VH-VL binders against FAD synthase (ribL). Designs and how they scored, part 6

Target 1, 153 residues: FAD synthase (ribL), of Halorubrum lacusprofundi (b9lsn4)
Amino acid sequence: MTRVVAQGTFDLLHPGHVHYLEDAATYGDELHAIVARRTNVTHKPAPILCAEQRRDMVAALTAVDEAHLGHPEDVFVPIQRLDPDVIVLGFDQHHDEADIAAALAERGIDCRVERASGRDPRYEDELLSSGDIVDRILKQRGSDCDGAREGQR
Short names: E, the ipSAE of ESMFold2; O, the ipSAE of ESMFold2 at other seeds; V2, 0.75 times the mean of E and O plus 0.25 times the DockQ between their complexes.

## First folded at step 1 (VH-VL)

Design d9 (framework fv_denrakibart)
Fold by ESMFold2-Fast, scan of step 1:
Structure d9 (fold): chain C 153 residues (1-153), chain A 120 residues (1-120), chain B 113 residues (1-113)
Amino acid sequence: as target 1 above (153 residues)
Amino acid sequence: EVQLVQSGAEVKKPGESLKISCKGSGYKFTTYWIGWVRQMPGKGLEWMGIIYPADSDTRYSPSFQGQVTISADKSISTAYLQWSSLKASDTAMYYCATHSGRYLSPFDYWGQGTLVTVSS
Amino acid sequence: DIVMTQSPDSLAVSLGERATINCKSSQSILYSSKNKNYLAWYQQKPGQPPKLLIYWASTRESGVPDRFSGSGSGTDFTLTISSLQAEDVAVYYCQQYYSIPHTFGQGTKVEIK
């Protein structure tokens, strides 16, 4: 049996996440997703939703056999526990396959590193990024009156 | 060659503590799940739980949660099953078994078993 | 917990004849999108630990003789020994590994008539 691991933050789900997981699932018999904790996300905005909720949403997707939380101190610990044959990176994730493979090898993990295919928007106004969804919320529902509401906070 | 060697038979009284062991060899101990299975005299097999030694991630059967403790010592490639206070109903053969770290996989390798007898 | 039920509890079969053991799960252990059944069969001889015979319902473990075969899907599974040998006298257990706890059936004792 071939075991595949996909990984990501999976804040606010969008069709790009679904495509990634569906493509990842084609690499083997069983797909496990690792959902990053807030502490695993550095040098970019923290996810809006808590890790447990993001895990449960990912676990509900048809392509996913099981979803797991990342380890707070060592992002490779869940990968080592799962002992995958393949890790599939997202299409636009900014990690080099060779760098990830080298990090896994240092930890005794013998695993192939692949990258998922990308997809184009299928219709006007399709959002393929959690950041774009947040930006849309702030534009349509957020306050743009900076500093005027200090007395109400 | 993967091998699991268990500690010897134990004869105990109710209320006593006990810790039995399972030593792995022939593989990288930290990368394989190791589990415990109980077999009461003349009865079938009962899955107790599993541990992943690298991070001590431990999963118990609900019927054994709180009744036993599963642990592992990476420095000596040994897993443990422990009771704080034995009962006569703990009399059984206890097996350790392992598989290649693939979480949803059957046990490929088994220890020889440790017989635990608890009687007054 | 998924409950595994075997039938019969015991059976006596003449040498060279077919032995058939059934196993039923209380809920489906088929992962439909991958067409995989999370079912294993073990053989246990007196005084010995169990040995894995079959996994994924029908895949033989390396070194297991061709006379052992597994079949079934979803909730109903069968282990068949096509031509019983003297060395096959043992208790046989099914196990699901679809969800924790990985529960076993109660066992079926196979003996010679």
Scores: ipSAE 0.000, ipTM 0.524, lowest interface PAE 14.3, mean pLDDT 85

Design e1 (framework fv_fasinumab)
Fold by ESMFold2-Fast, scan of step 1:
Structure e1 (fold): chain C 153 residues (1-153), chain A 122 residues (1-122), chain B 107 residues (1-107)
Amino acid sequence: as target 1 above (153 residues)
Amino acid sequence: QVQLVQSGAEVKKPGASVKVSCKVSGYTLTKLSIHWVRQAPGKGLEWMGGFDPEDGKTIYAQKFQGRVTMTEDTSTDTAYMELTSLRSEDTAVYYCATVRGYSYGYWYFDLWGQGTLVTVSS
Amino acid sequence: DIQMTQSPSSLSASAGDRVTITCRASQGIRNDLGWYQQKPGKAPKRLIYAASSLQSGVPSRFSGSGSGTEFTLTISSLQPEDLASYYCLQHNSYPYTFGQGTKVEIK
């Protein structure tokens, strides 16, 4: 049985996430997703939703057999526990497949690294990025000064 | 590297107030949260409250609500816990401890101050 | 409030013994549990985070297990320097709550 692992933050699920997980699932018999925990890096925005909620949302998707929280100190801990045959990177992830494969081999994980296909918008206004969704919310419902009263729900 | 240094022991009378300090060294206070835990002599640990790093608010345990105030001075990297209307049962060692963010989450109470003994007696 | 109950409240064991301490939560807390060691006259020190992950610098004889409501701290081969009180902490929801503590003594 071929076990596949996908990784991501999965903040504010959108069709791009669904496409990634569906494509990842085609590489094997079962798909496990690892969901990153929240981060406090001050120069980057934190995920809007807590890690447990993001995990539960990912776990509910048809393509996903199990969803797991990442390890706070070492991203390879759940990967080593799962012992996958394939790790599928997201289409827009900047990491080189060979570099990831080398890091896995160094840790004794015998696993190949693949990359998911990209996806074009199906509609003119389809949002395929959590950042785009946040921007849309802030423009329509938010304010730089203590929230927007106009349009607030 | 990162150290929490607390103010010295205090002796107070019932009804007085005490303000304990916790200085962060080797790190920036704005990048971590300080929580306060106390321990009465011969007893266990009791969480009092602290800054919630995700919501940006200070949360107090119900038992201390209205009597405790936790503040920070970022210019001196110092956190404070002030407890008012002191009672003899407030005699305890008071600790500050960190909640620190990193790549995939938070570390809870990974660093502790040395403790401050507050004695409340007549 | 989530109640954390530890057992036993105290134990005495010999050097080299396997020691087990249990912590039970009154409701599910997932893996939002830490274990802390407090030596006499000292501040507590974290041993385990996320129920089963060993804190950097802590000897490998310490291990944690469990999820949901039942958790265990194990010392595989007790050493004299392990004389201390041990506390579990849930940080699943406010207010954070500690177990009442387990005092470990060497015979």
Scores: ipSAE 0.000, ipTM 0.504, lowest interface PAE 14.4, mean pLDDT 83

Design e10 (framework fv_fasinumab)
Fold by ESMFold2-Fast, scan of step 1:
Structure e10 (fold): chain C 153 residues (1-153), chain A 119 residues (1-119), chain B 107 residues (1-107)
Amino acid sequence: as target 1 above (153 residues)
Amino acid sequence: QVQLVQSGAEVKKPGASVKVSCKVSGYTFTNYYIHWVRQAPGKGLEWMGIINPSGGSTSYAQKFQGRVTMTEDTSTDTAYMELTSLRSEDTAVYYCARSHGYKTGFDPWGQGTLVTVSS
Amino acid sequence: DIQMTQSPSSLSASAGDRVTITCRASQDIRNDLGWYQQKPGKAPKRLIYAASSLQSGVPSRFSGSGSGTEFTLTISSLQPEDLASYYCLQYNSYPRTFGQGTKVEIK
């Protein structure tokens, strides 16, 4: 039984998240996702949705066997508990696979580190970024002049 | 509308460093990735690397690892590419280009910055 | 690294001709391929993304096809303004890699 862990914030699910998790699942028999809490997200805009809701949405995806909340101060706590065979990184990591593997080994976690492939838009209006989704919401619902449905401007 | 405007042409001596800027407008800087691509005179396009302006994560082509550094300044909506230990074969037009996801093509592109490395 | 090979390296054709450029990937890249047009002295411009999706504002005479390892850019009726170099780009894996380019000249 090969256990795989994927990790992310997963705010406002988009097809890029689905592809990441589907790709991660191909590395083993059982995929567990770790969803970051707001307290884990510093020096970045806070996620729009609460951690429990983001976890529940991730847990509903076909590729995911179980979704877990991250630990507020130590990202390795749920990883040590799950004892995975493989950790699959996303594309926005600034560390290479070898550096992450070394950090895990120092914590007594013996697993492989792999990197997921990404996904391209399948049609013109497909959004693959939570930031793009937020920007569109602000433009369509945050402006006095947008989405009034009283005719066209 | 969306524009990427690069800094002006540079002339450098071998062994020097160059830092090219790419100032963006017409969109939220931190919502899109910036790629750097170069083109030597009369040659094809060569990918150098990518930066995520939200957090500053980078990935570089192996050929440039150790010589290239990509950074961002969110207060001025500007991406930078610094190349050190310049050689004559680094003479090229350097482009920045935007992508809106991990598996997206590049649209739009900056106008390009000519960097000439000579005696 | 994924190697991208274009064919031909250059071509000359007359206005109104059908032009075909082929791009081959050294491994399966699915449909993670774009086509770019570069006119002399200008930055490249995206024509096609996801192998077959036409960029908004690009003339319908441009089309892309293929998946996996073999891809084609077609210009159904070549126009004088199409004089340019054309490049394919794979964005399936890092590092991103371009084909060597195809120079299209008009007789």
Scores: ipSAE 0.000, ipTM 0.498, lowest interface PAE 14.8, mean pLDDT 83

Design e2 (framework fv_fasinumab)
Fold by ESMFold2-Fast, scan of step 1:
Structure e2 (fold): chain C 153 residues (1-153), chain A 123 residues (1-123), chain B 107 residues (1-107)
Amino acid sequence: as target 1 above (153 residues)
Amino acid sequence: QVQLVQSGAEVKKPGASVKVSCKVSGYTLTKLSIHWVRQAPGKGLEWMGGFDPEDGKTIYAQKFQGRVTMTEDTSTDTAYMELTSLRSEDTAVYYCATDLKYYGSGSYSFDYWGQGTLVTVSS
Amino acid sequence: DIQMTQSPSSLSASAGDRVTITCRASQGIRNDLGWYQQKPGKAPKRLIYAASSLQSGVPSRFSGSGSGTEFTLTISSLQPEDLASYYCLQHNSYPYTFGQGTKVEIK
């Protein structure tokens, strides 16, 4: 049986996340998702929703067999525990497949690294980014200067 | 090793626009997050915007919204930052910067920087 | 926006001295803080990431500490080549914001 791992932040779930996980699932028999904790996110703004809630939302998706929280100090701990056959990176992730493969090998994990396909919007108002969703909320319910107040100024 | 090489210095008149380029070598542009930072003479660093690869979007600082556009030409591995309606206070060195680190390493953006492009706005 | 305040704005010290620069965030940023060195006429270079992790290739005399709102960059034994401006940067939320910088001069 082939075990596949996908990983990401998965804040404010959108169709791009669903596409990634569905594509990742095609690489094997069992898909496990690792959901990053806020402490694991260093190259982008911290996620709005807590890790447990993001994990539970991912776990509810049909393509996902199990969803796991990342380790606060070492993202490779859950990967090592799961011992996957394949890790599938997201299309937009800037991680190098070779760099990830080398890090896995250093930890004694025998696993290949693949990258998911991307997709284009399917209709005019489709939001494929957590950032787009946040922007929509701020424009309709508040402002960048005071997101706590819902003013229609 | 990743290298970012920027276009040469520019002199512009108020109201004009400028387009600065950032050529990536040693890696593929589509796998990088490129951000732009400027520095007025004798002053500090100011973040202008950048690409967020996990959300697939370019984010601009509010101060520059409507005046700045950041684009990429993947066929030439070149990123661009265009600033319009130039004012004298836009005189600055403009830097591109990127990071290849994955989040599990506790990494941080702006590991690699371009050499900077001086843009002077004067009449 | 998150405001980053550095202290001091400038300092002069002798080779071998211990130098400390502080950075304060207007709200909690966890450990989403980096320190950058900019030598005269050059682009900035990252020294510290994740508040306390030393960038590969950076001398061990540089160290970072702190979390939440208060952060410190320490140079344990200042060297002549350390003449530079030092900047902190928060990347906890957009827009990313830099501190105003600390100019370090060597006597």
Scores: ipSAE 0.006, ipTM 0.501, lowest interface PAE 12.5, mean pLDDT 83

Design e3 (framework fv_fasinumab; at its last look DockQ between E and O 0.04; V2 from the best seeds 0.00; counts 0 for: pae E 15.4 > 2, placed apart)
Fold by ESMFold2 at other seeds, look of step 2:
Structure e3 (fold): chain C 153 residues (1-153), chain A 121 residues (1-121), chain B 107 residues (1-107)
Amino acid sequence: as target 1 above (153 residues)
Amino acid sequence: QVQLVQSGAEVKKPGASVKVSCKVSGYTLTKLSIHWVRQAPGKGLEWMGGFDPEDGKTIYAQKFQGRVTMTEDTSTDTAYMELTSLRSEDTAVYYCATGGWELRPYYFDYWGQGTLVTVSS
Amino acid sequence: DIQMTQSPSSLSASAGDRVTITCRASQGIRNDLGWYQQKPGKAPKRLIYAASSLQSGVPSRFSGSGSGTEFTLTISSLQPEDLASYYCLQHNSYPYTFGQGTKVEIK
């Protein structure tokens, strides 16, 4: 059996997330997804949804065999416990495959590193990032800025 | 090897409080989450609460909300559970147990020996 | 709250018998279920995690099965040292909840 690990924030699920996980699943027999803790999401705004909800949504995807919450301090703890054969990085994740492979080797984890393919938009108004979804919500359902518009008619 | 060692048995009067300690060895507390489970004499196991790393807060079972506090001291790798306004139905053995970061192998794989708290006299 | 209904509450069986204990969740919990053994006067010990995975050091006569809402612990050939109370635990969502327990005795 070939165990694959994928990891990410998976906040507001969108087709880019689904593509990533489907692509990752093609690398083996069993796909485990690790859902990042809020404290470990530093390169972008904190996730809107709590980790349990994000985990449950990811677990419901057909491509995913199991979904897990990440460790708040050491992102490699769940990886070591799962002992995967393959780790698949997201298409746009900023980590270099070689850097990740080196970090795994330092920890004695015998695991190859791959990167998922990207997803092209398929629909006119398709949103492929959680940030774009948030922006759309704010534009359509958000309020004007308060004090900056005082006195304007 | 992970080991959880709890403080000794306590006898308390109604209305008092008790603070049970749980010292972790073999791993650091920062790599483990501690939960508390109690068992009244002759009864089953009852979860009281545990640490939620997403928000950095402890989640308490509603039954104990307002009179239980769970804390940890990472410098000594010791977790604590304090229960206030004690009453006779709080007589139980109190266990600490390792709750993981919701990777299934960690959910209550290690347990302390238990601390008997008797509320009487 | 997810309620865990465990059955039977007690049973008596002969050494060598196959014993089954069932736990039902009030809603789906995937495989976020563990089985625990508690011998008299001792702390609980985990037997099974992730519904069906055997804890290291636990005899192979113990097995777990099920997912979603129905789960079973099986002891394929009961031994004298298996005299204990057994509990299931769901950790799918807070509050975490135990089944009410099954006391296993040898007749």
Scores: ipSAE 0.006, ipTM 0.598, lowest interface PAE 8.9, mean pLDDT 86
Fold by ESMFold2, look of step 2:
Structure e3 (fold): chain C 153 residues (1-153), chain A 121 residues (1-121), chain B 107 residues (1-107)
Amino acid sequence: as target 1 above (153 residues)
Amino acid sequence: QVQLVQSGAEVKKPGASVKVSCKVSGYTLTKLSIHWVRQAPGKGLEWMGGFDPEDGKTIYAQKFQGRVTMTEDTSTDTAYMELTSLRSEDTAVYYCATGGWELRPYYFDYWGQGTLVTVSS
Amino acid sequence: DIQMTQSPSSLSASAGDRVTITCRASQGIRNDLGWYQQKPGKAPKRLIYAASSLQSGVPSRFSGSGSGTEFTLTISSLQPEDLASYYCLQHNSYPYTFGQGTKVEIK
């Protein structure tokens, strides 16, 4: 049995996330997704949704066999616990495959590192990032819209 | 419609302090992330710091750490930036700015009109 | 800190010309980049958010592209009212940083 790990923030889910996880699943028999904790999200704005909600949404995807919360202090702790055969990085994820492989080897984790393919837009006006979704919401439903609101008293 | 209205221009001596106000209207300050940006004459824009909604704390650019304090009074919907130990290089227009919304503020859609602070002997 | 390298520092073009301004980030910032226009004596105004999304009310001659480390603002047909300084801003991580600015002049 080949165990695959994918990791990400998975904030507002979009077709790019689904593609990543579906592609990752093709590398083995069992896909485990690790959902990053807010404290480990750097180099981008903090996620909108709480970690438990993000994990539950990821767990519901057909491609995902189990979803897990990441470790608040050391991102490699859940990887060691799961002992995967393959780690699949997202297409645009920050780390180079060689750097991840070196970090795994330093920690005694015998695991292949792969990178998922990218997803091209398939539809006009398709959104493939959580940031684009948030921008669209603000444009259409922001403070200038007639949506219902209650001010703090 | 969010509006940011800043206090008027100031002239200060080196070593003094300045406190610039930024009054928010059209939305409550408790739902906004306020940041401060300055621009020296003939120069570009420089971020000074702003509120981090995740921690509920202000993050200051390292250059200003120890000299700048950013506070908010939610009862009056007014943000403040105080810069101490002024020197001539602090002569600039100071802007307050916001993304205008929630946990992930969209930077810097709403701007105050700017406050000129002049530091001269 | 993420350095934003913006080029050119200034340019002079005729009305109707296509103008291109670039920003390069010292590390990946995904699409957490905005483009701002500042006319003389005014506060900056956002033109582009999320690297490529046009702000409401901004003329369609403005467009943005790029992701990761390389970003471009394009003015497809320069108009006299586009005389301004233009800045990119990354908001991927603290401290937030602006490019050095590009002053656009009309010949």
Scores: ipSAE 0.000, ipTM 0.466, lowest interface PAE 15.4, mean pLDDT 83
Fold by ESMFold2-Fast, scan of step 1:
Structure e3 (fold): chain C 153 residues (1-153), chain A 121 residues (1-121), chain B 107 residues (1-107)
Amino acid sequence: as target 1 above (153 residues)
Amino acid sequence: QVQLVQSGAEVKKPGASVKVSCKVSGYTLTKLSIHWVRQAPGKGLEWMGGFDPEDGKTIYAQKFQGRVTMTEDTSTDTAYMELTSLRSEDTAVYYCATGGWELRPYYFDYWGQGTLVTVSS
Amino acid sequence: DIQMTQSPSSLSASAGDRVTITCRASQGIRNDLGWYQQKPGKAPKRLIYAASSLQSGVPSRFSGSGSGTEFTLTISSLQPEDLASYYCLQHNSYPYTFGQGTKVEIK
């Protein structure tokens, strides 16, 4: 049995997440998704939704066999525990598969690193990033808070 | 070891555009996420934007939105930053640098040598 | 945007002195902070990542501490080669923001 791992934050699910997970599932017999905790997200704003809710939403997707929470201090701990045959990266990620494989090997994890296929928008105004969804919410539902910030120190 | 090699210095007139390149070189080909940072003479570092590796989307600082375009050509391992409608205050050294994320947590661990762009009439 | 404020803006110290540079974030950024050294005419170089982890190849006299909103870079025994500007950077939230820099001069 070939075990595949996909990893991400998965805040505010969008069709790009679904495509990524569906493509990742084609690399093996069972797909495990690791959902990052807020403490694991270091390159962008903390996710809006709590980790347990994001995990449960990912677990509900047809392509996903099991969803797991990341470890608060070490993103590689659940990967070591799952002992996968393949880790699948997102298509648009510009990180070298070899760099990630080397980091995994340092931790005693011997698995392949592959990349998912890409996906273009299916229609005008399709949102394929969580950041874009948050920006849309703020644009349509937010208020200019500069006066409020000045009034509330 | 990864090296980022940038294109040479440029002198532009106000209103022109400039496109700076950043080529990844070394012993191993790489698909590193690239960010751009500028520094006006005698001033500090200013983040312009970069690629979000999880979302697959380029994020621009609001100040540059509408004037800057950042692209990557993975077939040639080259990143580009194009800045349009140049003004004298855009005179600066422009750097490319490697971004990070959870599976590669090395934020700005490699930098290009910098490209001086001078905007003068 | 998250504002990063460094203090002092500049300092002069003698070789062998202990020097401290502080960086304050306008909101909590956990440990999503790096310290960068820029020598005159050169590109920046990373010294510290994750607020307190020393970059490989950087001398042990450099250390970082802090979390949340208060961060410190310490040089335990200043050397002439440490003449440079030092910048903190938060990568907790877009846009990424640098502190204004601290210029370190050797007497």
Scores: ipSAE 0.051, ipTM 0.696, lowest interface PAE 6.4, mean pLDDT 86
ESMFold2 (binder alone), look of step 2: mean pLDDT 89; pTM 0.926

Design e4 (from e1 with heavy chain V99S R100P G101R Y104S G105S Y106W W107F Y108A L111I; framework fv_fasinumab)
Fold by ESMFold2-Fast, scan of step 1:
Order: C-alpha cells, then sequence, then structure tokens
Structure e4 (fold): chain C 153 residues (1-153), chain A 122 residues (1-122), chain B 107 residues (1-107)
C-alpha cells in the first residue's frame, strides 16, 4: 500500500488546490494532506481562515483520504508519523525537491519527493490563487474607512 | 556542515552582566531555531530558553525570566544570550543549540555550539 | 513544568553488556523525546530523536523506545567509547526539560 503526502496552506479553496490534490493522489493508494498552521507560512501572507477550518475543507475533498494539521515548530513531524512513500509538492511551492529530500534523509525517512503539475485557467476570470481571491474581495467589497478597525494585529 | 561557534570564556563579578554570542556558519540564522542550555560544573543540562517559530517569539524558562535576554542579528547570522545580575550559582558552561525551522524541533538540538564557560567569582 | 526522571543515576557495566536507561515524564509527552550523549569536556550529541529514531552516524547498538510517559535507551553491546553521561529531553511543551542524567562507566 503506497501512502502519499501532500502539503500546503489551503486558504480559500480554489481549483488549483483541487488539481494539486488530484494529481498527488495518482502517485499512490492513499492520500494524506498536511495543512500548514499560520506560523508555518513564511513565503506569503498569513492565511485568513484558521487551520482547523482549512483542514476540514481539505478533508472533504474526494481525492483526500485524511487531512492533518502541521506541527507548529516543524513541518516534518506529521510526515515522519505518517511514514509516507511519496511526498508531492505543489507546482508553485517554494520548497526545493533536493532540500526536502535531504531533510527527509537526515530523519531516516525513505520517501520519494515529486512535484505536481500546474494547470492553466479553464475560462476567463478563473482564480487559481487565494491571494487573488482576497484582492478581488478587497477591491469589490472593501472600504476606505479605517476608523475602528478591530482585530488587526 | 552547519556550525555554531560561540564566544570565549568570561570571568565576571557578582552583579555584573555577560553576553555570549553564537555565530551560525554554513546556514542562514533565519531558518534556525536557536536555544540556550547551561550546565553548572559537575551538574546536568538546564534549558534556559529559545526561539519559538509558532509564536514568532522567544520563550524563557521561569527561573531566568527577567534576567535573561536572547536576541538575534540576522545581518551577521549571530544569536546572543545576555544574563544580568550574575550570582555565583550562574557559573556554568553555556551552550547554544539548534534545529532547522523547516525541520524538527524533535531534532531538539541536532547541532550544538562548543560551549562558553562563564565564571562568576569575587 | 514537566519533570523528567531518569534511572539509574549511574551504572557500571562491562564491555559487551546490554545497558538500559529509563526516563519517565510527569505527564504525557507523546514521542517528543530525545536522548543525548555527553562525553567528558564535550558538548552533548544527539543519539535518538522522536523517542525511537536513530540519529544519522550513531552506531546501531543504540536504540530508543517508548511513548507517552515511559521511555528507554538501550545500548545492546556496551563499548569502551560509550563512557559518558546520558540525558533525555522532552520538547513536548515549554519549558523544555532534561532528565537529571545517567552516568555510564565501563568496568
Amino acid sequence: as target 1 above (153 residues)
Amino acid sequence: QVQLVQSGAEVKKPGASVKVSCKVSGYTLTKLSIHWVRQAPGKGLEWMGGFDPEDGKTIYAQKFQGRVTMTEDTSTDTAYMELTSLRSEDTAVYYCATSPRYSSSWFAFDIWGQGTLVTVSS
Amino acid sequence: DIQMTQSPSSLSASAGDRVTITCRASQGIRNDLGWYQQKPGKAPKRLIYAASSLQSGVPSRFSGSGSGTEFTLTISSLQPEDLASYYCLQHNSYPYTFGQGTKVEIK
């Protein structure tokens, strides 16, 4: 039984996430997704949805057998517990396959590192990025009034 | 090939402060979680504090809170531990230790500095 | 704070002997435990991470087991170079805490 791990932030699900997870699932019999916590996101803005909600949305997708939360200090802790045969990186993820493979080898994890394919928009105005969705919301529904803006840390 | 190189031994009087440095080589400080551990002569290891990537903050053990400050200079890849109001019982070897932030805090110190002896005597 | 208790505090054994050191946590720490070897005058060196995973480059005679609150470090065939103090460390929650150490001497 081949176990595959996919990982990402998965804020505001879009068709690019679905494509990634479907592509990852083709590498084996069982797909587990690891959903990053806010503190694990260093290469892009923090996600707007909490980790548990993002995990639950990912878990509902047909391609995913089980979804897990990332470890706050170390993205490899859940990976080692799952002991996968393959880790599939997203097309746009900043991690280098060789760097990930080296980190896994240091931990004695026998795991292949692959990268998912990207895809083009299927129609005009299809959004394949959480950041683009946020920008669209701010442009169309945002306000110039700041005043009593609460909860902004 | 990641190495932690610490500053040299120090002798201080009670009430003084000491600042120990830990230079990272072969890697980038921003990708490491630096912690500090001390060991009094003939005694065991004692965790003092370290950087927590979850909170983006440094956590200190209660025993040292208020007397210890841990800082980082990313431009020189150097971490510092400053201990104030020194007492004779602070005589110890002070170690910096680390694990990569993208890998394990389970590694809970796969890489250690050589140690810095701080002697507090009058 | 989580208290880590090691037993025994010291032991003396002959080359070739099987040596077991135990470490008990005052509350559950899952597998967030490492074992460290410290030779006289040297910085500690990690032997085991995640309670049972052998650090690269460490001889296979070293092994770790356990989860939750009870953990063991085993040296299956003690060698003279294993003269050292051994420490467990929990990193399940802050503050991180070490066991008091076990001194291993070869007779």
Scores: ipSAE 0.000, ipTM 0.509, lowest interface PAE 13.0, mean pLDDT 83

Design e5 (from e1 with heavy chain V99A R100Y G101K Y102G S103D G105P Y106H W107Y F109M L111V; framework fv_fasinumab)
Fold by ESMFold2-Fast, scan of step 1:
Structure e5 (fold): chain C 153 residues (1-153), chain A 122 residues (1-122), chain B 107 residues (1-107)
Amino acid sequence: as target 1 above (153 residues)
Amino acid sequence: QVQLVQSGAEVKKPGASVKVSCKVSGYTLTKLSIHWVRQAPGKGLEWMGGFDPEDGKTIYAQKFQGRVTMTEDTSTDTAYMELTSLRSEDTAVYYCATAYKGDYPHYYMDVWGQGTLVTVSS
Amino acid sequence: DIQMTQSPSSLSASAGDRVTITCRASQGIRNDLGWYQQKPGKAPKRLIYAASSLQSGVPSRFSGSGSGTEFTLTISSLQPEDLASYYCLQHNSYPYTFGQGTKVEIK
């Protein structure tokens, strides 16, 4: 049986997440999703929703067989324990497949690294980014002052 | 592997405070989520609180809020649980334990300390 | 808080008997449930994680089942060394909550 791992933050679930997980599921028989904790996210603003809620939303998706929370200090720990055959990176993720494969091999994990396909919006007002959803909330429901977003962690 | 070693038994008077230690061996404290559980004589297990890696915060059960403080000293790999304003009802064995919520398998490092008996009597 | 209701509170059975302990959550907790064994004077020991996965080193006579709100721990053939209290624990949301425990006696 081929075990696939997908991973991400999955804050404010949107159709882009659904597409990613559906595409990832095509690489094998069993899809496990790893949902990052806030402490795992350092290159962008922290997610709005707590990790347990994000995991619950991901676990409810038809494509996902099981959803897991990331390890607070080491992103490779859940991957090592799951021992997958394939890891599928998101279309927009900056990680290089070869670099990830090398890091996994160094930790004794021999698996393929693939990248999911992207998709275009299906209608004019479709949002495919958690950041875009947050931006819309701020513009329509709250006050957004000059520079307010630059200090977010 | 990972081992949790707790401080020895204590006898306290009502109104006093107690601070139980939990030393991590064979691993680094910063990579663990330490939780505290107590058990009164002849009673069941009761979760008191623990470190939540999601927000980097310590979460306390409402019953203990305001009386309990859980801290960590990373230089000595030791976690602490301090309970103040002790009552006879606080007589219990206090355990520290590792709890990785949501890891796969969900508790791949589920290690418990040996327990510390705290007796509150006049 | 999520309430964990465990039944029965105690039971007495003979060696070789099949024993079942039930744990019910007041709301859905998925598979975020563990089963713990506590022998007199000892710290608890995990038997089952993720509702149905057997912990390494635990005898195969122990098994767990269930998801959502109803969970069962089964001991297929009770042994004398199984004399202990058994607890379920939900870790789906804070505060974590234990069932009240089931005392298992061999007679």
Scores: ipSAE 0.000, ipTM 0.506, lowest interface PAE 12.4, mean pLDDT 84

